# VH-VL binders against o27280, part 76

Target 1, 266 residues: o27280
Amino acid sequence: MDSMNVPEVLEIKRIVEESESVKTFIFSWDFRREVRPGQFVMVWDFRDEKPMSVSLIDPVRSEIGISIRRVGEFTDRVHGLSEGDLLGIRGPYGRGFELMGRDILLVGGGIGMAPLAALADEATARGMRVDALVAARTADELLFLDRLEAAGVNISTCTDDGSCGFKGFAHERLLTLEENHDMAAVCGPEPMMFQVMRILDERDVPAQLSLERYMKCAVGICGQCCLDDTGFRVCAEGPVFWSQELSRVREFGRYRRDPAGRRVPW
Below, E stands for the ipSAE of ESMFold2; O stands for the ipSAE of OpenDDE; V2 stands for 0.75 times the mean of E and O plus 0.25 times the DockQ between their complexes.

## First folded at step 3 (VH-VL)

Design p25 (framework fv_bamlanivimab; at its last look DockQ between E and O 0.77; V2 from the best seeds 0.00; counts 0 for: pae E 3.5 > 2)
Fold by ESMFold2-Fast, scan of step 3:
Structure p25 (fold): chain C 266 residues (1-266), chain A 121 residues (1-121), chain B 107 residues (1-107)
Amino acid sequence: as target 1 above (266 residues)
Amino acid sequence: QVQLVQSGAEVKKPGSSVKVSCKASGGTFSSYAISWVRQAPGQGLEWMGRIIPIFGTANYAQKFQGRVTITADKSTSTAYMELSSLRSEDTAVYYCARSTYDFGSGYMDVWGQGTAVTVSS
Amino acid sequence: DIQMTQSPSSLSASVGDRVTITCRASQSISSYLSWYQQKPGKAPKLLIYAASSLQSGVPSRFSGSGSGTDFTLTITSLQPEDFATYYCQQSYSTPWTFGQGTKVEIK
């Protein structure tokens, strides 16, 4: 679509403070330009442009929301903005999540709950049963618990430090659950997603995983176009991938690369 | 042993509102949800909604959405259910009940004694 | 909403009898089914959760079975204190819903 390639300057209609480090910026949106959970937009502060997942899709109010964690100069500047200020938005881009079956498991870590919150809204609107395993290092980093509960989502929490719910990692909590789901969607730190994927594969649960580091490939900014030894293309298909695609990628969950291109363990 | 203690019986006029309290003692408040369930005379049990205090919000059966508000005060370990725009059909015993909030844990293991609410002119 | 239907609505039994109550869900609810006992003027008491797990303190004569849409509560040797109304409840999806109840009466 032509409208996807040119940034629109939009007014920040409302800001929701999700946590000390996360804010959701809400904009009026014309839904003739469709947005699906799992897609992202490019956010432009008139100096730098960064990809951000869409966390709220509300056709009734004609609004979208973009949740941003404060981690660097760009995000710090954006967090300094107020209602009424302007941002450039370009998109949406990328492959969205697909929903199938009667029930879905969402597994989110930290800011990875942002695209999953939008997916939870769509799944509940379709009458699906939604179970969400929400993981973070500490209780104050758990996101969207109020929104998920209000939507009728069944929630289980886990924190590394035990400050809320199960004490431990998402994959350790998942191992204590015996129920299988028709499908799963996973988003969070790559090591977490890898461990979760392995358990879901063993249980024969089809899963979709969202990989933040590959969002740029979907907009033509690509330093790595192949993810596996079989020549799998990431440039046009990310950020959401099926577990079957990722099971063949040796790099996924195991190592990253430094500026010299050398493998560095997670 | 955890107990739930509810406020006393109420008689209300049509169109008014009622606010029932449920005080929990013992146990970890953050690990539990509090549901509200009503029972009209001679009728079965009807779930109205619940609150999970640590999540900061409640969810409601659609039938009651817009008329019911469930809140909690962690400092006093007390949950509240407020029902507005009362009708004679709202005459019932209202129970609070505790459950865990984990997947499939909508079973209620501890119940309050019940609060009779009568709506009459 | 998921509809829960119990059968029978009432039954008469004698002390020592084996009593069976069934509960049917309008759609599959996996094992997310609980059973409660209620005596006149009292709050419900949890007997069984997760279709077949006995609540702590509940006598072993009570047992639950089933999955999907069909569930059963069995009382192996009925005692005087077991005359009550029994309710099934699903927690698969909100709103949580209850069966209409089964009244167990003395013969």
Scores: ipSAE 0.550, ipTM 0.763, lowest interface PAE 2.0, mean pLDDT 87
Fold by OpenDDE, second read of step 4:
Structure p25 (fold): chain C 266 residues (1-266), chain A 121 residues (1-121), chain B 107 residues (1-107)
Amino acid sequence: as target 1 above (266 residues)
Amino acid sequence: QVQLVQSGAEVKKPGSSVKVSCKASGGTFSSYAISWVRQAPGQGLEWMGRIIPIFGTANYAQKFQGRVTITADKSTSTAYMELSSLRSEDTAVYYCARSTYDFGSGYMDVWGQGTAVTVSS
Amino acid sequence: DIQMTQSPSSLSASVGDRVTITCRASQSISSYLSWYQQKPGKAPKLLIYAASSLQSGVPSRFSGSGSGTDFTLTITSLQPEDFATYYCQQSYSTPWTFGQGTKVEIK
């Protein structure tokens, strides 16, 4: 078995409070192990293990960041940790984003901005123009704005309540934009991604979307993250998919499997 | 009627720092970005950096990275530009200018009156 | 950084003349190009944004055209108040950069 499948116990080097509910945990990382935006790691708190997207990739500082939203027992425990505390990290896993063209559109919702923030760093480093549509329910839930601005990303904000930027949903904001991009990367609530993908497809903009599913093994064995009809494993063939691939996935934007394997609507 | 009003002229010694203010009135401060642009005597315009007050962090031209700090106080609708380690070449009129931060634009539609900064021994 | 090159650096014209100023970007900037007018001792004034959109309050004798790398500012009939220096500016990516300017002088 590959050494990457054994959790490495790492010390939390730094914690960045992104919002009231989101923290970024920074770890020292040996970049002999390549990591790409869009990939995820399994985070082990010695009790449970959860997949988390990599939100920061910094080869200069030899660091990676993992942004975690407080949503349940596991994340509650993790959010209670301090700098210097330990976590188990194994990975990275999955297929990350690919960059192409000169102009890229990032569409992110909530914690979905985590992998996109990492992608933004790479894209800007490559000299690409990066437009980021950052969506959240409210202004205080918008993530990574400072970081994106500092990187030279062109930001557009969208909030459900209109507290910052466009009042409405990301796909509604997207409809108001006339500019096309060479490619798009999308990550957020699946209903959002579904609508965004539809618009991008109509505009013939190549799009990659990062899916979230219940993942247990992260190595394509257990099948818990299998997508109906296709057999795609989100942890192996994903989590980043091209829109053409997702067009074959009937459940996309419609339902998901819970930990018990039952279909649950979005 | 949106206006940007800048602080008064400055005379500084080499090696010192200058901090110029730009107060916005007549509009929504949080809906826009504030850029700083300077113009040396008889020269063209040079963009230094931009801040989006609602976000908090600024973006700087590489030329000024590490020497310029742009900040904003949302409560007073005031943006600041601090330039350190001043040299004679920094003698210029410094302008603040408003622009949208939403991608698809990037034009500066409202300008301050300018602040003359003279660096001399 | 994206370099903006204006042409000419200066020109002499008479009232009523058609004046054309060009701006070339070192790479494609789509339509993220603005034109400014600056008079001595005054702050720049926005004339055109998004390559061809006339700023509110700007006389219709001003117009902008172009996309990609080549852009043009046109004054159809030069007026006495139009003698000034004009700058193009790209906002395609940071850092934003300006052309070196075109001084329009009275003939």
Scores: ipSAE 0.684, ipTM 0.871, lowest interface PAE 1.1, mean pLDDT 94
Fold by ESMFold2, look of step 5:
Structure p25 (fold): chain C 266 residues (1-266), chain A 121 residues (1-121), chain B 107 residues (1-107)
Amino acid sequence: as target 1 above (266 residues)
Amino acid sequence: QVQLVQSGAEVKKPGSSVKVSCKASGGTFSSYAISWVRQAPGQGLEWMGRIIPIFGTANYAQKFQGRVTITADKSTSTAYMELSSLRSEDTAVYYCARSTYDFGSGYMDVWGQGTAVTVSS
Amino acid sequence: DIQMTQSPSSLSASVGDRVTITCRASQSISSYLSWYQQKPGKAPKLLIYAASSLQSGVPSRFSGSGSGTDFTLTITSLQPEDFATYYCQQSYSTPWTFGQGTKVEIK
């Protein structure tokens, strides 16, 4: 635990351009610190610290990958870095995904595909069939398609503008499909996850969903990542929750919180 | 109506390479997988690999890994299959075929006319 | 790799006969199986997808059944144009693989 609470300064080993707005930063990693798909790390650029999902877990190469979307000042600075530059990493933190059964459905929106790509690698390595519904606003924003294809994942795409695959939202596509999956894993914009969760619950498909909340400590002490209704700490009891746990949480899919804890619409 | 039109027959010497083209018309080229399937004289069908053009990379059967390269040019709606280090056993008719790629869709509903490749000394 | 084994490798039949061709997968492929017809000198033609779904334009005398590892193509009342070679193919996982084929000949 104590080594996980102090950032380790790591050298960027490789940078992968996933899209115009998303890069994956790869670091050497000592796997005596176990990492599970769905867990997150706190990334420190020596000014600010932000939670990021682990997108690559490669014990063979002793590597971990962190996918970061350029959305603001912190991520702009990180995107400006080169191989050989340094970042602080603390973690991993949180509860990861749990694999069960033979067939898994992944539903990912935008950068939410990052932790699901790591899960897909683990699931395929276990001999599971993996079906992935990959969603984005446009075709150019669909993430990890070539990596998922190379891993043997069965892919369906949807885009808001119809530029690739189904035109519309992930939940709309899901309604048109018959599902025989033993479980599902969902990560993306919270409104999408809420709609997908409802469909999966109605179909009696066990689902795990990965939430995003504001974080400061990442170890469950400061309370900034707490959910209404249950007091769940996203950094400790999540970020991955079963749909049954989230069905008891009224805030899920209905609003978010800013860094000051105020309710803000999605 | 989607159509696939392949390049013409070729005669090759052992050790050389061949590149077969497959031009698609109708439908969105990037919305489908393009597979390559060969058939030696008197033999069955053998899947070589596929490309999904929007993914940018191909998936190959292990038997052909290292000798086959499958590519796509979205601007011309054309897929290519190049087979190198040709042997007499590579004499076959080479087909391109399209399928959807939703959740492992791999039924091939549109086929090219086939390209005969003969490898002889 | 998933191996697909067809039976029989060939058969002789008369017009009007009921013909049954089987296909066995080396592991479960759910319903991700297709059937193709191929006539000499022609590209294959899709008959059945998703194990039992009839492709548009294919006569209703063709039917497919099965799930998991064991699949069947049935032709009820064989017609002269049905003398051809038939292939099954799995699309459960890459590499996609075909059965070795079943040649249906005139008796």
Scores: ipSAE 0.272, ipTM 0.667, lowest interface PAE 3.5, mean pLDDT 86
ESMFold2 (binder alone), look of step 5: mean pLDDT 91; pTM 0.944
OpenDDE, look of step 5: ipSAE 0.343; ipTM 0.750

Design p26 (framework fv_bamlanivimab)
Fold by ESMFold2-Fast, scan of step 3:
Structure p26 (fold): chain C 266 residues (1-266), chain A 121 residues (1-121), chain B 107 residues (1-107)
Amino acid sequence: as target 1 above (266 residues)
Amino acid sequence: QVQLVQSGAEVKKPGSSVKVSCKASGGTFSDYAISWVRQAPGQGLEWMGRIIPIFDTANYAQKFQGRVTITADKSTSTAYMELSSLRSEDTAVYYCARSTYDFGSGYMDVWGQGTAVTVSS
Amino acid sequence: DIQMTQSPSSLSASVGDRVTITCRASQSIDSYLSWYQQKPGKAPKLLIYAASSLQSGVPSRFSGSGSGTDFTLTITSLQPEDFATYYCQQSYSTPWTFGQGTKVEIK
């Protein structure tokens, strides 16, 4: 839609410190402009704009939240902002998650829990059973455990270093857990998502995976957003894809693209 | 084996608060959630809420939200349940019980001995 | 909240009898159901989890079955120590809820 392509200058209403490196920025939102879990917005700091997944969708309070990890110059500047400061927001963009069945599994790694936290809120509001496997390198990088627990989500954790819950990777933990799910949603580092997808495929659980690595272009602009064998554009046809759509993409989970567009191993 | 040891019986007046403790002996809370379940005289079991100590987060049954607070001290493997604004209807035996917090669980395999709380004027 | 209803509320049985207790959920809970035994003045003890999995240390005469909304606990050859109250519990969604209990009394 035309109005979705013009940045709206919004006041930062509240900032939640999720961890040392992650903050959620909360804005008042007019829900006549619908937003769904799995969609993203373009965040403009009046110098640069970057795509960010929506992590909170609260129609009752008329709020959205955007969770941002500090990883570079843009995100460092945004992290320096305070309540009352302004940011440009345009969107939402992209294909969101689809909910089906009664029992769903969420598998999130690091900041990948951000879009899944919004999905968990919607699923629990619909009366669905939600099981979440929350993975990170260390305990300090596990995100949204308080929101998930308060919402009635069943939580399992794993950390690479064993500082919270299972010691190991998400796919290793998943092998030891209950199999009864009508669907799954997965978001995190591509190697993690690839391994998780393979296990879910063996269990005949339809999975939706959110790919954020190519989201540096605007909606409808193809190039860096293209996927190998399928020609999918992440920002136009994603970022959420069914596992069946990703099974033929040789790059998924094995290779990334450098700034020149060359394949590089993870 | 791991045992959960609860604090002793309490007699409280209406409007006051009670805080019951539950300590793990012979083990730890590291991989477990601790639930609180009460049983009024001659009645069945009622789940009040749980805490997952390693997440430092609690979930409460809506009936008790605003009146119950469940906390844990990870260093001593002790969980606490505090119930405020006590009424005679809160007279019950209060149990703590552990479960794994992983999905697919929710079964409580080790229970405390129970703490009798009587609310009377 | 999910309502759990047990049947019967009480029964009388003799040592050696086969006892069956049923539990019905107000909505589908898949297999997220546990059975507990409680003796007078004592805390509940876990017997069965995940509808049909026998807890370690529990005698093999106890078994659980069912899925969705209808569940059964069976004691194949009742022993003197089995006279107790039995509760089912769902852990499908919070708040976790228990059945009203079934009292198994000596005949």
Scores: ipSAE 0.315, ipTM 0.700, lowest interface PAE 4.0, mean pLDDT 86
Fold by OpenDDE, second read of step 4:
Structure p26 (fold): chain C 266 residues (1-266), chain A 121 residues (1-121), chain B 107 residues (1-107)
Amino acid sequence: as target 1 above (266 residues)
Amino acid sequence: QVQLVQSGAEVKKPGSSVKVSCKASGGTFSDYAISWVRQAPGQGLEWMGRIIPIFDTANYAQKFQGRVTITADKSTSTAYMELSSLRSEDTAVYYCARSTYDFGSGYMDVWGQGTAVTVSS
Amino acid sequence: DIQMTQSPSSLSASVGDRVTITCRASQSIDSYLSWYQQKPGKAPKLLIYAASSLQSGVPSRFSGSGSGTDFTLTITSLQPEDFATYYCQQSYSTPWTFGQGTKVEIK
């Protein structure tokens, strides 16, 4: 058994409250185990296990951060934890983002900004121009603005209620932007990603999108995260996909499978 | 008519700190970023940093990192630039300037009148 | 950091002259280039943004051109009020940087 598949019990070093519903848990990390933006880890609270994207990669401090949105029983328990408490972490898993070109566009919605924040750090460190369209329902749900600004990222915000920035959805905001980029990375609600992808394709901007599916094993065995028709396993072939790959995925932006295997509309 | 009005001239001793204010009027403070640019006597323009008040966070030029703090009070539409550990080389006119923070922006279309800061023993 | 180099550092011209100032970036900045005019004792004034867009209220005798690394500010017919120092500024990435300036003096 690969040591990577055994959860390592790690102490929560710090907790950053990103918003009312999102916390970032910071752990010491041995960077002999490489981790890339867009990859995920399995977080084990000794009762249940859930996949979470890495939102912070800091080789200098030898730390990683995992941003978790409070959405259910598992995350509720995790949000109840304090610094010094323990969690099991195994991974990282999946395919992360690739960087190319000089100018990159990040389009993130809600907690989808988590992996993009990590990507922004890397891109900026590489001297790339980073434009980030950060979307949320309301201003108080916009994530990582401080980190992005500090890193020199050019930020445009979009909120459903117009409380900050453009009033509307990310794809609507994107339509108003004339700037072109060498590549784009997208993560957020799948309907958002679907619309954004279409726009980017029309503009001939190579795009990578991070999908979210029910994952159980994280190692491509159980098939719970398989995408219809293609057989793509989000945990193995993804979660980051190129737009060309997703164009082959019929269910993308339309529906997903629930834990029981039933089609659930977005 | 959008205007930026800065605080008055300052004379400071080396090692001290100076805090310059920049009050915006005639527009929406939250829609813009405020940059600080200084100009030493007879020299060119030097960008120091920027704050996006609505985010309440700033970006600084590395040269000033750790020594400059840019803040904003949205309730008063006022931006502040504090420079610590002042040196004679910090003698300059300091300007605040407005820009958008959307993609494609970065031009400063409205400027304050400038604040002269003199650092001398 | 991106270095901005203007040329010339200074020039003398007469009213009615065509004046051209160039700005070169150390790397491509696409069209994220602005031009400013500064008169003695005054704050800079935005003339051109996005390399070629004329700021509202700026006379049409001012124009900007270029993309990538090479940019040009042109004054088609120099007026008495145009004697000043001009700066280019890149906003492609932070830190934003300015050219060293070009002083336009009366001949």
Scores: ipSAE 0.782, ipTM 0.897, lowest interface PAE 0.8, mean pLDDT 94

